# Miniprotein binders against q9h3h3: the designs that were tried, part 190

Target 1, 235 residues: q9h3h3
Amino acid sequence: EDGFTAEHLAAEAMAADMDPWLVFDARTTPATELDAWLAKYPPSQVTRYGDPGSPNSEPVGWIAVYGQGYSPNSGDVQGLQAAWEALQTSGRPITPGTLRQLAITHHVLSGKWLMHLAPGFKLDHAWAGIARAVVEGQLQVAKVSPRAKEGGRQVICVYTDDFTDRLGVLEADSAIRAAGIKCLLTYKPDVYTYLGIYRANRWHLCPTLYESRFQLGGSARGSRVLDRANNVELT
Below, E stands for the ipSAE of ESMFold2; O stands for the ipSAE of OpenDDE; V2 stands for 0.75 times the mean of E and O plus 0.25 times the DockQ between their complexes.

## First folded at step 12 (miniprotein)

Design UF1 (at its last look DockQ between E and O 0.01; V2 from the best seeds 0.00; counts 0 for: pae E 3.4 > 1.5, placed apart)
Fold by OpenDDE base, look of step 12:
Structure UF1 (fold): chain B 235 residues (1-235), chain A 85 residues (1-85)
Amino acid sequence: as target 1 above (235 residues)
Amino acid sequence: DREELIRRFEELVREAEELLRRAEEALKRGDLKTAEELIREALWKLIQAAFIAEELGDPELLRRVQELVRRAERLYEEVWRLKRE
């Protein structure tokens, strides 16, 4: 994807973030209700704008599941954004290390594994597996995009609290793989999103830190995780 | 300070609206590169405005940001269409 496409998708995601969400919150809803909720709101049928005949009559930005241990903490995003503006005007070099340090300083540490799937049974099944893993406490929080009008790929996002915690990032990958997910996964810190840093940006920053590929018959983990910044396999 | 946040929000939204207007003008001239840059700058303003609106907990402010984001999306779609012609 070129920088333009990435920016367009980011705008779409941003608009979706501000629309109503369909949420299953395991902190307030019994786990036994998850199956009924999944059946009521299959991601392949939930439409972005509430199309006629969809489970939703109103626009839906995301379908989300919150685990028992989920605590929303975005950190000081406004401070981060101000610091980023100041950094750009300073003429100082901007590196992945700079962004990491900004993220740490402002406690903006969330990140997510991303998977893109075509609408249909496979997507709904994948989502159900992820949602179960969240409710069972193997994952903290996940969301999936609703179906777009053109039937484009839907994205599942599985969050981790700290993109600097390599072990936590890897544990989430393992949980996703244990849920039966075999597609390519990419891990992106939210700090890049919050700063408008997309692919092919003028600073040559790569917003994807990790890539996970499914592996048949190899490691007990069922995946190979590549550190893209260092071009090193972590598993 | 809530008043300062509101002030900053209104400034960001105003700047974003102006950038999007200029992007539309650039598109009319066939200057796709300038349009893309202006939309990008507008989106950056809107990202900041969104976080302020979230902090303020005002759904109307969020709606205003969303409307401008959707405008930015449409402009990107138009840039993309024109790049393919």
Scores: ipSAE 0.471, ipTM 0.782, lowest interface PAE 1.3, mean pLDDT 89
Fold by ESMFold2, look of step 12:
Structure UF1 (fold): chain B 235 residues (1-235), chain A 85 residues (1-85)
Amino acid sequence: as target 1 above (235 residues)
Amino acid sequence: DREELIRRFEELVREAEELLRRAEEALKRGDLKTAEELIREALWKLIQAAFIAEELGDPELLRRVQELVRRAERLYEEVWRLKRE
């Protein structure tokens, strides 16, 4: 399904991290300015390299909204990566539990809900809803990729602080659905991203921890969430 | 207040329709930059209208927004096509 597409977009996302970002930072910008910013920079029209006629004249790697409480903390990523190298040459098995423990030990606990949408109204509508939820405090940080030249699907990433905090991850899913999002969501802990572990990896690890499908009239969250590690529905 | 939401919805739709009409005029005279800016503004109004239609839970209001979105997207495709040429 979208897992193949998500891995492709994740690789492109890593390449984009080093380019400039367009950021609405609620910590320094009044919430009343959000609508004007959203109107100016719709993600379906902000181009990766600043095409003629787009709102941006310079390359843009990501468009992001930081909430009032956003405090960047990637944890000990270098230590994580070093321990990962050592683990690969050891006799210890590499399992999802191993990755979880490594993330905890090095305090690399963030993760993200991912959604993939084609350029156009649906993407811009989804992003506007997510950005509003971030500024209003229901979510802490989100980003969206700019439009690629060939017009492929774009990705919205909605971050949570701690992938081991199931309640927090499920509350973020609920906030995303309350913002009007109906598409498939997948959740990937950042530890997988920092270690370069994608779908179809040689360890047969599944980087997707949860899947969320929109469901009318369901739980208070309005979604059906599947725990991929245990193959158990949580909602 | 439900009546306030309906009034705001109708205002947004009217504004979007006017912006699209002006975008069509700009496109006919070859002013691609003006057309694109007006389409972008119209789509933003329609995003706001869609939020209201969804809050009201009224499928007919959402359908009206979707019709205008399709009109806007057809115009945007034409602008994009002409810019490639």
Scores: ipSAE 0.333, ipTM 0.752, lowest interface PAE 3.4, mean pLDDT 86
ESMFold2 (binder alone), look of step 12: mean pLDDT 88; pTM 0.867

Design UF2 (at its last look DockQ between E and O 0.92; V2 from the best seeds 0.00; counts 0 for: pae E 1.9 > 1.5)
Fold by ESMFold2, look of step 12:
Structure UF2 (fold): chain B 235 residues (1-235), chain A 85 residues (1-85)
Amino acid sequence: as target 1 above (235 residues)
Amino acid sequence: DREELIRRFEELVREAEELLRRAEEALKRGDLKTAEELIRYALWKLIQAAFIAEELGDPELLRRVQELVRRAERLYEEVYRLKRE
């Protein structure tokens, strides 16, 4: 049953990827326009298919903010996909290390911190904080899903360039926390998405590489980050 | 090259369409496990086709992939509904 729901969500996300996006692009839009844009398109009110009364009249797959340094680069995804099929027919063991090496070889290194929030003030506030961090240069690229007709949970994705660069991943986590975000964060390398490897996959691979939990008290400042692949705390 | 990418794209789409058709047949006979597997294989083909369509920069190719992805999405919804009956 778990595999069923993960694959359904993947299909929905893929459909959203290919619909139009609402984008604030800091490379071409003055930062002073950000607050008005955020007020116009709160993710809790932007609807997936442009429902009556929503700020969008057309379908929206994602709402995104591109930072000044955003440079699109998916890497050699086609070569990665071909190598993946060859690996499956080779009889060699498929492990997290094997996936990591494929990603490195084909330069498919991007990944993302994810957070899931219900529609409403917490979601819109979290998104606004993330969007400001992107425009100010602490983060590079982020997106948030629009509201589904049923009002289910929405997702904010905060991208990093290289999932193997632990310092870069931790810096992104820190920037997210500095924006006031206290919920659980999970990190998924894009390689798993591009190979169609979901939570309940036949190889028992875990697409979540890192987890970040906000420290609630004491003198601590920041996150407790766990490397799920090696069961090692990074902080 | 571009011609080879188009050839590969058309093969992936053709295979995905056939897999989805067979998934629909499996659903009609109540074989939910087979339907799920066929839809998963179709999505794998469509993921690959989507990246080719993006590289080619052809909006019509992307629309063709989008429609098949939505078909897959609807089939998953149907499988889920039938499993809970």
Scores: ipSAE 0.540, ipTM 0.816, lowest interface PAE 1.9, mean pLDDT 88
Fold by OpenDDE base, look of step 12:
Structure UF2 (fold): chain B 235 residues (1-235), chain A 85 residues (1-85)
Amino acid sequence: as target 1 above (235 residues)
Amino acid sequence: DREELIRRFEELVREAEELLRRAEEALKRGDLKTAEELIRYALWKLIQAAFIAEELGDPELLRRVQELVRRAERLYEEVYRLKRE
């Protein structure tokens, strides 16, 4: 994807973030209601703009599940953004290390595993598996994009609290694999999103830190995780 | 603090609107590169405005940002269309 396409997709994602969400919150809703909720709002049928005949009549930005241990903490995003503007004007070199340090300084440490799936049963099944894992406490929070008009791929995002915690990132990968997910996963810190740093950016920063590939019959983990920054396998 | 946030929000939104307008003008001139850069910069302003709006908890501010983001999306779509032509 060229930088333009990445920026366009980021704008779409941003617009979706500001629309209403369909949320199952395990902190307030019994786990026994999850199956009914999943049946009511299958991601392949929930439409971005509330198309006629969809489960939703109004626009939906995301479908989300919050686990019992979920605590929203985005850190000091405004401070981060200000520091980023100052850094750009300073003419100082910008590296992945610079962004990591900014993220740490401002406590903007969240990140997510991403998977892209075509609309349909496989997506809905994948989402159901992830949602169960969240409600069961194996994962903290996840969201899935609704169906677009053009029928493009939908994205499932599975969050971790700290992209600098390699163990936590790997544990989330394991939980996703345990939920039966076999597709390619990419891990992206939210700091890149919050700073408008997409693929093919002018600073040559890669927003993808990790890549997970499913492995048949191999390690107990069921996946191979690659550190993209160092080009090293972690598993 | 709230007044300062509102001030900053309004500044960001105003800047974003101006950038998007300039992007539209660039598109009319066939200057796709300039348009793309302007839209990118507008989007950066809008990201910042969104976080302020969220902090303020004002749905109207969020709606305003969303409208401008959608405008940016449409402009990107137009840039993309023209690049393919």
Scores: ipSAE 0.387, ipTM 0.742, lowest interface PAE 1.6, mean pLDDT 89
ESMFold2 (binder alone), look of step 12: mean pLDDT 88; pTM 0.867

Design UF3 (at its last look DockQ between E and O 0.01; V2 from the best seeds 0.00; counts 0 for: pae E 7.1 > 1.5, placed apart)
Fold by ESMFold2, look of step 12:
Structure UF3 (fold): chain B 235 residues (1-235), chain A 85 residues (1-85)
Amino acid sequence: as target 1 above (235 residues)
Amino acid sequence: DREELIRRFEELVREAEELLRRAEEALKRGDLKTAEELIREALWKLILAAFIAEELGDPELLRRVQELVRRAERLYEEVYRLKRE
């Protein structure tokens, strides 16, 4: 992952949250309809602004799948944001420890595995595998960015409920790998997203908490997962 | 079972090949909209075939899918280029 490229995709992601989303919701849609939906809306062909010839005629901010067990709870985001503003004016130093404590205190614990892929078959194949894993219940919720106007890299986000639950984060990594995905994965807690903290931020905080590299060997498609904040291997 | 998966794989590949031939025909007559739609459908069948090849664990089947994907992507780029002219 290139920090310059990831920062540009993150900025586009913030702007895209306000546009309409294309959603397959397993809570209300039979699993047998997933293949037709994936065929209609491949992320390499769904355009951000509805270009001629694309499957969408209107702008699309995100393409998403919700699993049958998905129960959204973002926590106390307003309280988190208020406490963050107060911290910045208090003179108290801003450290990774204070960010973690804010997230815990306000119950903003969700996070996501991220992967960045160029438009094309590899992206569409990876997304289809992730979407199937969500509908089958191995993952809870995922989204993918549409093709950008200039055709840059796109991002798949696979969410987990609690970044402090390392077992749950590792289980999601395993499910992603079981879907055949071998690229680098990075994990970002949602607290960074809600506070607008990206790479090259003024506080020099690292928004990547975990890193997963695919490894050959063992009895399953596995990975080597590193906790980057503490420089320890989780696997 | 394994024989059924191989049968389904071959069917998907044959269907994708036919869709690509029809896309080439549409391109020759200048029907770029039809060509693009046929290429998109072919690519979806190739995604399904790739899943079967991976389940079978057969790298030769996956290579056959990859060759057709390259063909489809070359056609897609030609259609897109002509649409912008």
Scores: ipSAE 0.086, ipTM 0.547, lowest interface PAE 7.1, mean pLDDT 84
Fold by OpenDDE base, look of step 12:
Structure UF3 (fold): chain B 235 residues (1-235), chain A 85 residues (1-85)
Amino acid sequence: as target 1 above (235 residues)
Amino acid sequence: DREELIRRFEELVREAEELLRRAEEALKRGDLKTAEELIREALWKLILAAFIAEELGDPELLRRVQELVRRAERLYEEVYRLKRE
């Protein structure tokens, strides 16, 4: 994926964030209703703009599931952005360490595991597994993109509260793998998204901190997690 | 202060609109690199504007941001089309 694809995906993600969401909230809805909700709104059939014959008549930005322990905390995104503008103006070198420090200072610590899947049964099954893991408390929150008109890949995002907590990031990978997901996973902090840091950015910052690859018959974890910044396997 | 947030929102939206206009002009000149940079900068302003709109709880402000984001997306699609030709 070239830098432009990443920026386009970011613009699409921003537009999607502003459109209505289809949400299953485990804090207010009984877990017993999850299967009916999943059947009503399969991600492969939910359309971005509410196409005729889709389960949704109105535009849908995301399909999301909130766990019992989910508490939305975006931190001080405005302060983060002001500090980022000031940093750019200063001409100081910008490093992954700089971004980490900005994120910590402004409490913008959320991050996500990302997986890209083609529309269809495999996507819907993967999403159902993730949604169950969220409702069961193994994961806090997840979202999936609706089907686009062009039939491109859909993305599932599984969030963690703190991208600086390696253990928490790894636990989420394990829960995703336990849900039966075998595809490549990439982990991205939200701070990179908020700061417009995509692939091929002018600062040469890699927005992907971790990669998880499924492994058959290996570690009890069922995956190998690579720290992209240090090029070190964590698992 | 709500008035300060509204002021900052309007400033960000105005700046984003100007950046997108300049991106369209860059595209007309075939300067895809400049267009891409301007669109990126506009999107950054629009992200900020979206956060302010959410904080204000004003659906009309959110709608205005969405329209500009969609404009930015179309401009990106055009940049890609022209990069592939």
Scores: ipSAE 0.112, ipTM 0.561, lowest interface PAE 2.8, mean pLDDT 86
ESMFold2 (binder alone), look of step 12: mean pLDDT 88; pTM 0.867

Design UF4 (at its last look DockQ between E and O 0.01; V2 from the best seeds 0.00; counts 0 for: pae E 2.4 > 1.5, placed apart)
Fold by ESMFold2, look of step 12:
Structure UF4 (fold): chain B 235 residues (1-235), chain A 85 residues (1-85)
Amino acid sequence: as target 1 above (235 residues)
Amino acid sequence: DREELIRRFEELVREAEELLRRAEEALKRGDLKTAEELIREALWKLIQAAFIAEELGDPELLRRVQELARRAERLYEEVYRLKRE
């Protein structure tokens, strides 16, 4: 396998986090302005580095919508990272349970549902639906990556504030489905993101905690949600 | 309520079709900036029409939107490639 390392992925994520974001903040912006903002900044056309003909002339790291109830809560990330370094030198086994305990201890409890879509109408339609759900209060906060120069899928991240609260995670899945989204969703706790732990990591940890698949049925939710760590269906 | 949604849907689709026709004309004369702007506006109207079609629960309306969206995406892809040359 080629040189696709956790350090390279973390550096790319940090660069995007540090570049300017395009933000619709419902806490300070009237909801009636959302449609104009969505029309101006479709994620399939907003480019990472401001390509010619883009709506943006400067780099954009993320496009985000903050709900009226959004309360930033990153927890003790520095303490988490220090404890992670100490754990790696301690000789204690590194397991999903260990990561969960670190996250709880340091109050780094947020996580996100992820969907990956190619640039185009389907992506822009999905993002518009998610953004409306955030502004209407069914979801707290979401972001979407800008268009890569070529060939790249983009990601929509829909955040929840506590990955250990299964009910809250499942409620967010339901709100995403109510917005008309039928694609595969995967859930990743932020602890894995802050520690730079991706799917091809040295410890063979699975950063995907839950997987949600849309299915037709008599349920308004229409999802089957699998706990990937324990291989157990939650729904 | 339902009749108002249908009127709004048809208005959005008609406007999107006109925008795409104008975008095609702009592309033929090499005016890539105008074409791109018209396509972007058409796609936004189609997103709004898709929301209405889903609210109405009418799969034929959704198919009409999707067909126009595919046309718009092909035009946008062509314009985007030409502008990056």
Scores: ipSAE 0.453, ipTM 0.817, lowest interface PAE 2.4, mean pLDDT 86
Fold by OpenDDE base, look of step 12:
Structure UF4 (fold): chain B 235 residues (1-235), chain A 85 residues (1-85)
Amino acid sequence: as target 1 above (235 residues)
Amino acid sequence: DREELIRRFEELVREAEELLRRAEEALKRGDLKTAEELIREALWKLIQAAFIAEELGDPELLRRVQELARRAERLYEEVYRLKRE
């Protein structure tokens, strides 16, 4: 994906973030209701703008599941953004290390594994597996994009609390793989999104920190995780 | 300060609207590169405005940002269409 595509997807995601979400909150809803909720709102059928015949009549930005341990904490995003503007104005070199330090300083540490799937049974099945893993406490929170009018791929996002915690990132990968997901996964810190840093940006920053590839029969984890910054396999 | 946040929000939204307008003009001229740059700058303003709107808890402010984000999305789609031609 070129920088243009990444920016386009970011605009879509930003617009979606501000529309109503369909949420299953395991903190307030019994786990026994999950299957009925999944059946009511399959991601392949939920439409972005509430098309006729869809399960939703109103626009839906995201379909989300919150786990029992989920606590929303985005940190000081405004402070981060202000610091980023100041840094750009300073003319100082901007590196991945700079962004990491900004993220730490402002406590903007969330990140997500991303997977892109075509609409249909495979997507709905993947989402159901992820949703169960969230409700069971193996994952904290996940969301999936609704179906667009033109079709295209839908994205599942599985969040971790700290992109600097390699073990937590790897544990989430393992849980995703245990849920039966076999596609390519990419891990992106939210700090890059909040600063408008996409692929092919003018600072040559790569917003993807990790890639996970499914592995048949090899490792107990069922995946190979690559640290893209260092080009080192972690698993 | 709430008033300062509102002021900053309105400034960001105004700047974003102007950038998107200029992007539309660039598209009409066939200047896809300039259009992309302007849309990118607008998105950065809108991201900042979104977080202010969230902090303020004002659904109308969020709606305004959303409308501009959708406009930015449509402009990117148009740039993409024109690049493929």
Scores: ipSAE 0.306, ipTM 0.696, lowest interface PAE 1.9, mean pLDDT 88
ESMFold2 (binder alone), look of step 12: mean pLDDT 88; pTM 0.867

Design UF5 (at its last look DockQ between E and O 0.90; V2 from the best seeds 0.66)
Fold by ESMFold2, look of step 12:
Structure UF5 (fold): chain B 235 residues (1-235), chain A 85 residues (1-85)
Amino acid sequence: as target 1 above (235 residues)
Amino acid sequence: DREELIRRFEELVREAEELLRRAEEALKRGDLKTAEELIREALWKLIKAAFIAEELGDPELLRRVQELVRRAERLYEEVYRLKRE
């Protein structure tokens, strides 16, 4: 059942990737325009399919903000996919270590922090904070899902360039927390998405590599981050 | 090369379409487990097709993949709904 919900969400995300996006691109748009853009397109009101009365008249797959330094680089995804299939037929063990090595070999190193929030002011406020952090250069790129017809939880994705760079992943976590976000964050390397590896997969791989939990009161770090693959606290 | 990528894309899409058709038949006979597995296999082929279409830079190929992904999404929703009844 859990496998169904993860795979259904993955298919939904794939379909969304292929619809139009609402993008604030700091590489071509002055930062002074950000507040007006955020007010026009709050994620709790932008609808997935352009419902009457929403700010968008057409389907929107994602709402995104690109930072000044954003440079798309997914790596050698097709080579990765081919090597993955060859590995499966080789009879050799499939472990988190072999998956990590495939990702390194093919330069498919990006990943993302994920947070899930119900529609409303809290979501819109969290998104606005993240968007400002991206435009100010503390984060490189982020996206948020639009409102679904049934009004369920929405997701904010905050990308990093290299899931093996623990310091970079922790810096992104810190920037997210500095934006006032206190909810649970989970980190998923893109390699799992590109290989179609979901939570209940037959190889028993864990697509959630890191978890971040906000530390209440007095913490200089602001969060406690666990490396799920190695069972090691990073903070 | 480009011609090889197009051939791979078409084969993946053809295979995904057949898997989804078989998943629909499994749903009609109430075999939710078989339907679920067929949809999962179709999604893997569509993931690969999507990256080929992106490398080719052809929006029409991406639209074809998207249509099949939406079909898979709807079928998986139906499987989940029936499992909960």
Scores: ipSAE 0.648, ipTM 0.857, lowest interface PAE 1.4, mean pLDDT 89
Fold by OpenDDE base, look of step 12:
Structure UF5 (fold): chain B 235 residues (1-235), chain A 85 residues (1-85)
Amino acid sequence: as target 1 above (235 residues)
Amino acid sequence: DREELIRRFEELVREAEELLRRAEEALKRGDLKTAEELIREALWKLIKAAFIAEELGDPELLRRVQELVRRAERLYEEVYRLKRE
């Protein structure tokens, strides 16, 4: 994907973040209701703008599941943004290390595993597996994009609290694989999104920190995870 | 200060609207590169405005940001269409 396509997708995601969400909150809703909720709102049928005949009549930005241990904490995003602007004007070199330090300083540490799937049974099945893993406490929070009019790929996002915690990132990958997901996964810190740093940016920053590929018959984890920054396999 | 946040929000939104207007003008001239840069700058303003609106907890402010983001999306779609021709 070129930088332009990445920016367009980021704008789409931002617009979706501000629309109403369909949420299953395991903190307030019994786990026994999850199957009925999944059947009511399969992501392949939920439409972005509430098309006629869809399960939703109103626009839906995301379908989400919150686990029992979920606590939203975005950190000091406004402070991060101000510091980023000041850094750009300073003429100082900007590196992945610089962004990591900014993220740590402002406590903006959330990140997510991303998977892209075509609408249909495979997507709905993948989402059901992820939703169960969240409700069972193997994952903290996940969301999936609704179906677009053009029938493009939908994205599932599985969040972790700290992109600097390699073990936590790897544990989430393992839980996703245990849920039966076999597609390519990419891990992206939210800090890049909040700063408008996309693919092919002028600073040559890669917003993807990790890549996970499914592995047949190998490790107990069922995946091989690559650190993209260092080009090193972690698993 | 809530008043300062509102002021900053309104400034960011105004700047974003102006950038998007200029992007539309660039598109009319066939200057896709300039349009893309202007949309990018507008989106940065809108990202900041969104976080202010969230902090203020005002759904109307969020709606205003969303409308401008959707305008930016449409402009990107047009840039993309024109790049393919």
Scores: ipSAE 0.523, ipTM 0.807, lowest interface PAE 1.2, mean pLDDT 90
ESMFold2 (binder alone), look of step 12: mean pLDDT 87; pTM 0.862

